# VHH binders against tRNA(Ile)-lysidine synthase (tilS), part 34

Target 1, 344 residues: tRNA(Ile)-lysidine synthase (tilS), of Thermosynechococcus vestitus (q8dih2)
Amino acid sequence: MWGIHHARLHTTLKTQQWLPLGSRILIALSGGQDSVCLTRLLLDLQPHWQWSLVAVHCDHRWRADSTANANFVQQLAQKWHLPCEVVSAPDLPKTEAAARSWRYQVFESVAKALDCTHVVTAHTQSDRAESLLLHLLRGTSPDGLATLLPSRSLGAIQLVRPLLGMTRAQTAAFCQAYGLPIWQDETNHNLEYRRNRLRLELIPYLQQHFNPNVEEALAQTAELLASDRAYFEAEVERLAPTVLREHPPALDRLRLREFPLALQRRLIQCFLRQHLKRGLNFRVIEAVRALMTTGNGSQTASLPGGQHLRVCGRWIELVRPMPPPPAPVPPDPGERSPPPSPLY
Short names: E, the ipSAE of ESMFold2; O, the ipSAE of OpenDDE; V2, 0.75 times the mean of E and O plus 0.25 times the DockQ between their complexes.

## First folded at step 14 (VHH; framework vhh_h_nbbcii10_fgla)

Design J2 (from L6 with E113Y W114E R115L; at its last look DockQ between E and O 0.76; V2 from the best seeds 0.00; counts 0 for: pae E 3.6 > 2, framework grips)
Fold by ESMFold2, look of step 14:
Structure J2 (fold): chain B 344 residues (1-344), chain A 132 residues (1-132)
Amino acid sequence: as target 1 above (344 residues)
Amino acid sequence: QVQLVESGGGLVQPGGSLRLSCAASGYESFTFSSYALGWFRQAPGQGLEAVAAISSSGGSTYYADSVKGRFTISRDNSKNTLYLQMNSLRAEDTAVYYCAAKYGSLDYSGSPYELAWEYDYWGQGTLVTVSS
């Protein structure tokens, strides 16, 4: 039964310990070729890892064939003696963001109910390459290009993507070679979806004219950026207590001066994320960083929400709008003055 | 940490010969002579089969019964290279051949073994086609 993809996945799991021995694992099973490939690989590896496996199928109910898809998944799971939960969406907004948010909420709730510690999804090397390109074309930081991490926290569970070492072509060949039934999603060929245009038009063009191994190259770039991101996140977490003050919120600009530019920016970003709900971008970070070397009383322009940053000695302090004064006891009628102008 | 690259595959007639090579490289602490090495193959519709293995020193070898007497595994630790000399090839030898490495000893089994989980590094594979 074991082929080269079993051997490679097994070796990766030994080295990385993404799915430790004896784990209870929730498999996201859509019925597509990648998820069927993942499920078969984990079932074949299960005796050596002593995993408890259970599948979940998230039925978005967006398509007329969604019931048939769920039936297909349930029949496949039954054939494989794999417990399978099907969860149907309520009426949610028909956006990819809403669907993804709901799906991850389902993963957390089902994992809690079934005492699973891990959830696995069937994202491939091809998906990682596509995601990097989509984010690059939108314009993003290096952290935003560190897409589709192999393992990350999702609430109380760990989300793992064991197939990042396989391309979509390889999962297709695996399913064909092992005679695995696949649910064909009609939207896979709909070019109105930007990701489908990437995989059907752009990536083949790049493979033909630039680099036949472009999917691997892009996925490796995403992985390198992920390791850099992890390093900086750990450094910021370690350094933040020595630079950030909570009450009142402030940055120690003398301490900041001692760090390289990359850490200055990331510590400022960390501070701003804790105190700004929105409006964080590169220009704001640089405006705050400029205050490291300006005179006392220097400040930024107003930020979204009416806040700004001001130099107070060694500190760059967050200035919030003044709270309104307590309401006065109203005087007798006829003696009242007009109310003062409102504050922010 | 270890990169394995196979070469030497191709199309050959039954009864012919091929020699596969596997070039190994690693980081500065990489020591090829500390690794036991093996060749595996996967034919269409079949599982992964252990073909041959060789100890880190080269003093012990193993061969699957299906290839014994026809295939010879060897290594050149000065060139960081593993070899498989395949003679008297048959149609059933058609497969993708993979080079694999594990740190340490080969002495975990005195029997033929199919257990791929003992190996930690794998090459990309080279196709051997034996056409009747």
Scores: ipSAE 0.340, ipTM 0.771, lowest interface PAE 3.6, mean pLDDT 85
Fold by OpenDDE, look of step 14:
Structure J2 (fold): chain B 344 residues (1-344), chain A 132 residues (1-132)
Amino acid sequence: as target 1 above (344 residues)
Amino acid sequence: QVQLVESGGGLVQPGGSLRLSCAASGYESFTFSSYALGWFRQAPGQGLEAVAAISSSGGSTYYADSVKGRFTISRDNSKNTLYLQMNSLRAEDTAVYYCAAKYGSLDYSGSPYELAWEYDYWGQGTLVTVSS
């Protein structure tokens, strides 16, 4: 039965073209209310869009009820005539970060295997607000606040988040209204997780005492920041070839001076990311930026990997450590000349 | 982005009347008079139903059979506002009422007003409860 959320999602998809007509789409289906909501919406819209839909469930295997959850998802998928793949996790660190990384790897792999061009996740407006707040509280750059983009690349696959316009309350109401079964994850109430503390304690406090619409406000802020980020990324991409030299690796410090501070930092960051595997931080960027106005021969401290940047005229050059001199070839043990035969 | 905000919903007795309003806002470039407008409703456990629609100029109106003769859709382009006068309300009229906007024209043959997916913008809805 077609409802307001169907209409809204359809309109959004029509406008944004995130999930083109006839696309083969992989649905991340956890069994929770958001993913169930998403799956039902997409199935209901399927006749209009002519999608090929398939679901994937990631079984982390670290919860006691993980098998039951997987079975639940399989039964649901079967009921809905939705093909479903279940992938069980290898031995992973029991961290949210590791789990997340693994899930996305699974999404990419399964999508590729099943010839899906798109993967959809059930991130909501609520999730976007929570993520923004978490990143803000831990300290981040403006780009770090642009959380949960509506669409992004995942290798050769496009990841889409169709529910970013819906709140968690709305997805709950949807599931209830349509009588959809949902898997209840008890870990969602565990306050040991920062996200749960935000969800269960901080956000409600903010709603009560500061702004009843704080969730929407934060999500909108994330959206605006995403737009800004996209602009800057495009500018960096456009400008990088004009200031970055590849052979030998260097930055044009005179050209860099012509740019606003924000672009200077981003271009420097872009350069460093190409050459540094780790250790890129604000201090390093500022150290490089300082070289724009310093004298010839000035250099940064040693960077990870033993590299440093040095001013050479117009250029800030990346200096790589010289390979250690070849180990001295051990002197060829001189052919011990046979002892001179005793001259009898 | 265009925002539609409904108001005027509430509790009313059978046979009573309500007037819903939908205020549209957006960018400076937003031209309210360029949009056809509609009212939809969704009752508990029911699907989205088209109630009424009005052309961009206000010259043409459309009504669902269930509300014809009881409801009147109108608009004030100078105020960027859509209205729905609801008279002789019935229990079956209980629903969340949504305002929707579509850029361009509504015609019965080419772009039926009943097609929710033809609309570009949606309000958050206002609850109308008809009960004794």
Scores: ipSAE 0.765, ipTM 0.927, lowest interface PAE 0.6, mean pLDDT 91
ESMFold2 (binder alone), look of step 14: mean pLDDT 83; pTM 0.860

Design J3 (from L6 with R115F; at its last fold request DockQ between E and O 0.71; V2 from the best seeds 0.00; counts 0 for: pae E 3.2 > 2, framework grips)
Fold by ESMFold2, look of step 14:
Parts: sequence; structure tokens; C-alpha cells
Structure J3 (fold): chain B 344 residues (1-344), chain A 132 residues (1-132)
Amino acid sequence: as target 1 above (344 residues)
Amino acid sequence: QVQLVESGGGLVQPGGSLRLSCAASGYESFTFSSYALGWFRQAPGQGLEAVAAISSSGGSTYYADSVKGRFTISRDNSKNTLYLQMNSLRAEDTAVYYCAAKYGSLDYSGSPEWFAWEYDYWGQGTLVTVSS
């Protein structure tokens, strides 16, 4: 059943080489429409790419229907002659973040056991748009808006998201048109979750009143920011040894002056990440950057953790907090200035 | 790097005609005449079917048996445009039609389904409906 989405995915994979010929690939199969669409596409492409495919299903256990979900996934995989591993949570995740962290640990563990080099997840263009909006609403740097990369490392394996060119509406239409069974997850309509409110209320509002193609527009912005981030990360890695001193920790402010503003900020950020445990933000970066043009001995205010930076010649040096001095004692009553002369 | 945009689809009665167009564009190094082009179609719930293809110069053409004698593929390299003239339309011609491009020469020696493997640029599609 080779269709237009197969052709488009094949072209992307030839160009980008995210899933090289002959790779051993672990497919994250939840049973939902996006994961079923992804799995069908990869199975149909498999003969031409010579991949070894195996699925993994993460069973969160304590959901009302989690056993039925796992049974559905196993039956689907059996019908498709796709080997499938089911991994049950040892402890019920209490939050979405904890559930996601556990799933990624499972991916690494199962991939190692089955000698897979890649794991694929069914994140879509719609997911990328939603993630960008969530990060924007929280306030973040441009790097933080470069969400859901098409390929990134996850420990010793590569995590690949082949469906970033398809919207959720397109994966739904794919499953409908090809008669693919999908598992309906009732929590997708629970408005107590912020992502669901964004998906069910905010994005439709934006589509109706601002831009009917807003999901594509937001996802393209995330992609542009990702390529910019990759360029600057490579430049910072190349330049950091010539600007940053390790012992004692310092920045060479004469060298730093030679670079454009964007690189100055990123080199300072790189330095501060190595030495601050918390509290790195734009204000701190700008406070340190201001020391490039101040006199010797100038310093920042205290940073989180009691640290600050001080100008020492060509260097901006990190200064650790000192122990507090002993409490002052009041002067002895007889040790102050002599009394004033009487007025007589 | 290459953008393809189809137009000209619509509703037509059996026995009628339509002409599809596909406008091609790219960056300044884009040379339309270096690409072989094709039309593919996909009916709901069906696979992608090769309809017609044309060499970069326009000197060689290919047609699926189901459309031979009814459809004519052509190109105008001065306008960066591919055409499909569709005559004597039938209900089974109802589908979304896609234009596609591949760099280099024409080679259609394999299965029609595997023919799509050679194309690396695809348009968004235009719907053709043939019904009364």
C-alpha cells in the first residue's frame, strides 16, 4: 500500500540518512494513531531499506485500561509479523514528565538488549508546534524554542522522529484511509493537562482567527531556530578553548571583545554553565558581559550560590563566597572617642 | 530545494476533459530542463499509481496502460511548467494527482509501484473528481 506519504518519507530518509540502510530500529508503539501510522509506514518501506524492525510498548499499568491497551498493541504487532516487547512500569509514574523519563530509560535498555542502534517515536509536526508554544508561554531562550529535533542522541542510541513532516490530522487521515485499527486514549480530552488545553482550545482558536496553517508555521520556526542553534553550538565549541580559562575559572575579556554580540553571550553562557549550579539567566549573562568594558576590580553583584565575577586585568574571574566574618562586638564602653570638652 | 505546485483539478462529468498544470521553482541554481517529470495519482484507500512521465527534453514519454490514448503529458521548459491533458475521463480516474521530479534521465524499467522510488520532489496534489 505505497502512497504519497511513503514517497515523501522515503525522499526525506534518502536525503537526511536518519535511518541508514540496514539499521536495527526500535519502534515506540503506543497504539495511538501517530504510532500506528509510523509503524505501518516503516513496515512498508522496510524491504527497500533492509531495516530490522522491533516494537516496544511501554505499559504504565495503573491506568484503567492499560492492560487492554497492551493486548491491543501485541495483537496488532502479531498481525503485522512485527516482534514486540512489552515493558511494564515497576512503579506508577505520578506525572507526565516522570512517565516520559521512564519511557526513555526503557528505550535505552531494550535497545541495548536487542542490539538496536536507533529508536523511532511518532512525534508529529503538530507536536512540534505545541511544544514551541508551551516553551514560549513559559519564557525561554531561542535555543529552548528549537524543540523536538528530527534526530538526536539518547545515550548510546539515536532517537529519530520521522513524522515531523506530517500533522496529527494527516496521521489520522492515513489511518482512516488504510483501515488501520488505533487505540483511543481517553486522557487526550482531559483539559486539566496544559498540553491538552493548548491542543484542544488554543490551537483551534489560532487556526480560526489568525492562521489556518499555524501548526506548520510554528513547526517551521522551531526548525529554523534549531539550525541556528546547531551553528552557534559548533562555533562556541571551537572558540571556547581560546577564551575560557579553567584554572582559575576566568574569561579572557580582550579576546571576548573581538567577537560579535551573539558569540559573546554564548561564550559567557558556556562558561557560566560550567560553574553555576542554578540561576543562569539572561540578566546574569548581561551583567558579566558588562565587565568587558569596566575598570580593574569591577565586579558583578552576588550570583545564586554567593558567587560573583570580578575583573582582574584582561580576565573576568569567578570568585567563590568567603566564610562570613565573626559577628561584630559592640565597642567597649571606655574605648570610644574621648568625650567632648565641657562647654564652660 | 525544488518546489512543485499543481493546479487545474476539479469536478468533471464522465467523458469530459481537464488540463492539469504543475509549476516548478527553486533556488538560482535550479534548472528545470535538467529534471525528468511525472504525474502520479492516488484514489482514496488505494496505492500511488504512476500515470505519465516525460524526459527532461520532452523527447521521451511514458503512459500507464489505463490512460494511454486519453492523456497527454507535455512540458514547457521556458515557463518551468509541466502539463497533463486529460480527455475522455472516467469515474476510475478520480484521484488526487501529484506531479513529481527527478534529476537526470528517464528510466522506467521496473515495476510501476517501484517507479516512484526514483522521484525526489513531490507537489501537494490537486483533486480530480469524475462523477455525474
Scores: ipSAE 0.436, ipTM 0.814, lowest interface PAE 2.8, mean pLDDT 85
Fold by OpenDDE, fold request of step 16:
Formats: C-alpha cells, sequence, structure tokens
Structure J3 (fold): chain B 344 residues (1-344), chain A 132 residues (1-132)
C-alpha cells in the first residue's frame, strides 16, 4: 500500500534522478528506524523503477548486541527477499569517526563487488539538522555546516541520501503505520553522547521555545550552504589550474591577489591539500596568504611534514625537506690485497 | 523550492462542511498558473487516495467517485491558492489531506495511484477528522 511518503520519495527521485531506472543499488541497512523505513520505501518503489536492490549491514562489533542486530537485519532482509551482506569490522578505534570511515569504505567495497552504481543511506532531515548544529557548536567553516549532501561521489559510486526530506518523526510514523520491525539501539538514550543530547534535549528545547520547525529550518540552511559550497568548489576547480603550478608545486601570488578573499583561502587550501595531504587550519592558510604581499625569500613556519612555503618572485613555492643526505656509503672495504704469496 | 502548505483541517461532525486551502509559495520564478493541482488523502491504515484534481487553467476537474457531488476543488491563481470545499462529510472522509502540484497537464487516464506519481510537489498535509 503506497502512501504519502512513497509519493514524496518517488517525486523526489523522479525530479532529481538520483537513482536511475534499472540501477543496481546498495542499501545501507542498520536495522534502525530510518534504514528500515528507507529499505521498505525502496522495495515498494522497486517495481516501478526496476531497481536491483541489495543490502549491506555493517557490524561494528562495538556493542554487545551487535551480533543480534546483524541477525535481525538478516532476518528482515530475508523476509523481504532482499539480498543482504553483513560485514564485520576489524579492530577499529572506538570513535565515531573511525566507524564512519570504515562504513563508507565497506560501502564502496561492497558496491564494487556487487556491481552497484549507487549506495543509499538513511540519513534524515533530523540527522542533517543535528549534524549542522553539532558542527556549529564546535565551531566550523561554512563548508563544515553544509552537512549531509543529498548526493555525493564515493569513489566510483554515487552515494545518495533519499530520506533527507523526511524527519525522524516521519520515519517513525511510517514504520509504525506499516508495522515494520525496528532494532532499538539501547545506546540511543545515553546522554553521554553529544548527538543524543541534541536529539533528546536540545532539539526538543528548540522546538518548544524557539521554532517548532527548527529541524526543517536547519536542514534548509544546510542545503543552502551546500549549494554555496558547490559553487565555490566549482570555482576553485576552474581557477586552480590558473593559479596553481604542479611542477614544481607553487602558487601564483600575483594572480591569487586578484581573487576575493574567500577564493584566495580556498585556492590556498586546495593547494595545501594536494601537496600536504593533511587538513590545514586557518592559521596556516593565513600564513600563506601573508606571503602574497611579502618580499622574496619570505617563508612560512614549518608545516606538517617539515615542508614550508617560500616566496620566489611571482611564486609561492612549496619547499620540501631535503632528503637526509644519503648515508655515507661505507667505504668499500678495500680489496684486501691477497697476502703476498709465500716465496716458496 | 516550491512549498505547498495546507490549512483548514480540523474536527467536524458527520454531515458538516470544511474548506481546505493550499497555499503555494516558492521562488519568484514559480508560476502557479502553470501547474495542475490535486488533493490527495490518506486515512489511517490506508493508502494514498486521489480526491480531486484541477487543471492549470481551472477548466477541467476530476473527482474520485467517493467524493463526487460532495467535494469541490477550485483554485485562485491570483492568490496561488488551491481549495477543497468538503460538504456532507462522512466518517470515512477522515484522513490527512495533501495538496500536490504538477507542472503542465495531468493524465487522468491512469489509476489513481499512478496519478499520484505525476505530481512534482507535495504539501505537508492537514488532518480532517469526521467524528460524531
Amino acid sequence: as target 1 above (344 residues)
Amino acid sequence: QVQLVESGGGLVQPGGSLRLSCAASGYESFTFSSYALGWFRQAPGQGLEAVAAISSSGGSTYYADSVKGRFTISRDNSKNTLYLQMNSLRAEDTAVYYCAAKYGSLDYSGSPEWFAWEYDYWGQGTLVTVSS
């Protein structure tokens, strides 16, 4: 039985073309409310869109009930005639970041193995709002506030978040209405986790006292920021070849000076990311910017990896630490002159 | 993005009347008069049902058999608003009512379910409860 959420999702998919007709799609199925909702919606829409659907469950092995959760997911998938892969995590650091990174690696790997072109996750509007708020509270760049894009590349695969238009309340209602089984994570009520505090305390407080539609408002803000980010990324991509020299690595400081501050920073960041492979902080970017107006020979402090940037005429050059001088080749043990033949 | 906002829902007694409104808002480029509009409803435990539809010009209307003669769909393009006048309400009319918009013309030849898939925008819905 198709309902409003089916219609909405269908409309969204039709308009955005995130999941093309006949595509093979990998569904990230955690067993939780949102992922179950997504899975059911996609299955219901499957006859229309002619998708090939397969699910993947990532077992982090961090929780005592992780095995039970995996079994739950497998049973659910079986019930729904949905092929499902369960991947168990290696020994990972017990951080959310590590877990996230691993999951995405799994998604990419499994998608590739199963010839999926798309991976879908069940991030909701609520998640988007929460993510934005968390990032805001910790302090971040505007780009950092552009959380949870509806679609992004994951290597050769397209990652799609079809439920970004649905709230957690809506997914809950959906699951309830259709009698869908949901795995309840006991940790969801633990207020030691900042995300849970947002979900259970802060967001409700904001809804009650500030804006009942705060989730939507924040999600919309995230969307707007995402569009801005996309614009800047495109501009950086367009302009980078005109300002960045690859061999040897350098920035054209004269051209860079002609750009708006925002583009200067982004281009510098782009350059640094390409060559330092590390996230650089605001201070480093500003240090590089300062080189645009300094004299020849001016240089930044040592950057991660022992590198620094130096002004050389028109160019800000990346100076790499000189490889340690080759260890002195041990003197060739002199050809021991054969002992003089005993004069018989 | 075009937003559709329904209003006018509430509790009404059987035989009563209610008028729903759907206000469309969006970017300045949004031309309300270019969209066919429709009302849908979803009752508890039921699927989405097409209730009524109206062409972009307002010259053509469609009604589900269940509401024919009782409900009237209309639009005011000058106000970017869609209306549903509901008369002689019945308990079975209890549902969340959704407005929807489709650019251009609607193909009414399909199943009501198929018809829903042609729409480009959906409202958040307004609850209509018919109870004694």
Scores: ipSAE 0.805, ipTM 0.936, lowest interface PAE 0.6, mean pLDDT 91
ESMFold2 (binder alone), look of step 14: mean pLDDT 82; pTM 0.846
OpenDDE, look of step 14: ipSAE 0.731; ipTM 0.913
ESMFold2, look of step 15: ipSAE 0.340; ipTM 0.775
ESMFold2 (binder alone), look of step 15: mean pLDDT 81; pTM 0.844
OpenDDE, look of step 15: ipSAE 0.758; ipTM 0.921
ESMFold2, fold request of step 16: ipSAE 0.373, 0.366, 0.385; ipTM 0.792, 0.784, 0.794
ESMFold2 (binder alone), fold request of step 16: mean pLDDT 82, 81, 82; pTM 0.846, 0.842, 0.844
OpenDDE, fold request of step 16: ipSAE 0.803, 0.804; ipTM 0.935, 0.936

Design J5 (from L6 with E113R R115L; at its last look DockQ between E and O 0.67; V2 from the best seeds 0.00; counts 0 for: pae E 3.1 > 2, framework grips)
Fold by OpenDDE, look of step 14:
Structure J5 (fold): chain B 344 residues (1-344), chain A 132 residues (1-132)
Amino acid sequence: as target 1 above (344 residues)
Amino acid sequence: QVQLVESGGGLVQPGGSLRLSCAASGYESFTFSSYALGWFRQAPGQGLEAVAAISSSGGSTYYADSVKGRFTISRDNSKNTLYLQMNSLRAEDTAVYYCAAKYGSLDYSGSPRWLAWEYDYWGQGTLVTVSS
């Protein structure tokens, strides 16, 4: 039965073309309300879009009820005639970051194995707001606030988040209205997790005392920032060949001076990311920027990996540490000349 | 982005009347008169139902059989507003009413006007409750 959320999602998909007609799509199905909502919506839209749908469940094995959750998902999928793969985690660090990384690896791997071109996750507007707020509170660049893009690449696969236009409350209402079974995750109430604290305490406080529509406001801000980020990324891609030299690696400091500060920083960052594996930060970028106006021979401090940047005329050159001189080959123990035969 | 905001919903007795409004806003380049408009409704436990549609110029109006003779759809392009006059309300009219906009004209074939997925923009909805 088609409802308002079906219509809205269909319209969005038609406009954005995130999930083309006839696509084979992998659905990340956790069993929670958002993923169940997404799955039901996609199944209902399937006759119109002619998608091939398959689900994947990631069992983190962290919780005592993880097996039960997996079984729940399998039963649900079976009921809906949806093929479903269950993947169990290896021994992973019990961190959200590790779990996230593993999940995305699973998505990519399973999608590839099943010839899916798209993976869909059930991130909502609420999730987007929460993520933005978390990143803001920890301190981040503007790009860091552009959280949860509607679509991004995951290797050769396209990751899509079709529910970014829906709130968590709306997904809950949807599930209730359609009588959809939902797996309740008890960890969602654990205040030891910062995300739960935001969800259960801070956001409600903000809604009550500052802006009742704070979630929507934050999500919209994230969207705007995402568009800005995309613009800058495109500009950096366009301009990088004009200021970056590959052999030997260097930056054109005269050309860099012609760009706005934001582009200078981004181009420098782009260059450094190509050569530095770790340790790229605001201070390093500013140190490189300072070289734009310094005298010939000026250089940065040693960067991670023992590299530094040095001004050489028009160019800021990347200087790599000289390999240690080859250890002196131990002198070949000279052939002990046999002792001279005693001259009788 | 075009925003549609419905108003005028509420509680009414059977046989009563309500007038719904939908105010459209958007970018400076947004031309309200270029959009066909429609009213949809969704009752609890029911699917989305087309109620009425009006052409971009307002010259053509269409009604579902269930509301024909009781409801009147109209628009004021100078105010970027869509209206739905609802008379002789019945309990079965209880639903959330949604305003929707479609760029261009309503197809003469009549089929597209009743297809929710043909519309480009949707309001948040306004609740109409008909009860004694």
Scores: ipSAE 0.708, ipTM 0.909, lowest interface PAE 0.7, mean pLDDT 91
Fold by ESMFold2, look of step 14:
Structure J5 (fold): chain B 344 residues (1-344), chain A 132 residues (1-132)
Amino acid sequence: as target 1 above (344 residues)
Amino acid sequence: QVQLVESGGGLVQPGGSLRLSCAASGYESFTFSSYALGWFRQAPGQGLEAVAAISSSGGSTYYADSVKGRFTISRDNSKNTLYLQMNSLRAEDTAVYYCAAKYGSLDYSGSPRWLAWEYDYWGQGTLVTVSS
C-alpha cells in the first residue's frame, strides 16, 4: 500500500540516485521504529527499483534483552521474506563510539561477503537536527556542523541515509498507520544521555516556543554547510598540486598568498594533515600561515612529534627531527688492496 | 527543484465546500506550464488515492469516480497555482490532500494518467476534515 512517504522517497531516490536500479543493499535493522519504517519502505519500493535486499542486525550484547531483540528482528525478517544476518560483538564495547565503529566494520564485512554495494541506515531528519545541535554546543568548525550526510563512502561501499527527509514523529506515525511491530528500547528515555536530554527536553521546547519546524530548519542548515564543505574540498584538491610539494614536503608561500584567507587555511590544513600525526588545530594553522609574510629562515616553534616549518625562499618547508645516529660499528681491521688482475 | 505548498484545508460540515490551493515555485529554469498537475489524498489506514489531474495546458481534466460532479480542478499558469474546488463534501472525503507535479504530458496511452509513481514533486499536504 503506497502512501505519501513512499512517493516522496521514490522521487528523492530518482533525482539523487543514491540507491541505483538493481543495487544490492544491506539494511541496518535494529528493530526500532526508524529501522522498521526504513525496511518496510524499501521492501514496498523494491518492485520499482529491482533491488536485492538483505538485513543485518548488530547485537552489542550490552543489555540482558539483546537475545530477545535479535529474535524479534529475525522473526520480522522471516515474516517479510527478507534475508537477515545477525552479528554479535566479540567483546563488550567500552563506549558508544567504539560500538558505532564496530557496527560500521560489520557493515563493511557483511557487505563484502554478500556482494552488497550499499548499506542503508535509518537516520532521520530529527537525528540530523540533534547532531547539529550537539556539535554546535560543543563548539566546532562549520565543517563539523555538516552532520549525517545523505550518502558517503564507507570503504568500498556507499553508506546511504534514505530517511533524512522524515522526522522521528513521522516514522512513528508510519509504523502505527501500517501496524508495524517495533522493538521498544527503554534506554531511549534515559535522560542521563546528552542526546536523549536534547531530544526529550530541548527540541520540544524549541518547537513550542521558537519554531514548530525547527528540526527541518536545523537539518537544512546541516545540508547547506555540507554543500559548502564539498565545494571547498574539491577546490583544495584542484589547487593542491600548484601549492603543495611532496618531495621534500613544502608549501609555496608566494602562490599561497594569492588566495583568499579561507583557501589559505584549507590548503595549509591539507598539507599538515598529510604530515602531522597529531596536534593539528587552528593555532598551528595560523602559525604556519604567518610564515607567508616573514623573512627567509623564519620558523614555527616545535610541533608535537618534534617537527617544525621553516621559510626557505618561496617555500615553507617541513623540517623533521634528526634521526638518532646508528650504533657504532667496529673499525674495519684494515683495508688491503684487492689482488691485481692476472697478467694477460 | 520544484516546491509545492498546499493551503485551504480545514474543518467543514458535511455538504459544505472548501477550495484548496497549491502554490508552485522553483529554480530559474522552472516553468509551471511545463508540468501536469494532480491532487491526491490519503486517509488513515489507506494508501494514496488519485483525486483529480489536469494537463499542462489546462485543456484536459480527469477525476476519480468518487468525486466527479463535486470537485473541480483548475490551474492558473500566470500565478503558478493549482486549485481544487470541493463541493458537497462527505465524511469519506476526510484526508490529507497532496498536490503533485509531473514534467510533460498526461496523455500516455493505455495507462492511468495519475498513477502516483509517475509524479516527480509532492507538496507537504493540507488536512481536510468533514464532520458534524
Scores: ipSAE 0.389, ipTM 0.795, lowest interface PAE 3.1, mean pLDDT 86
ESMFold2 (binder alone), look of step 14: mean pLDDT 82; pTM 0.846

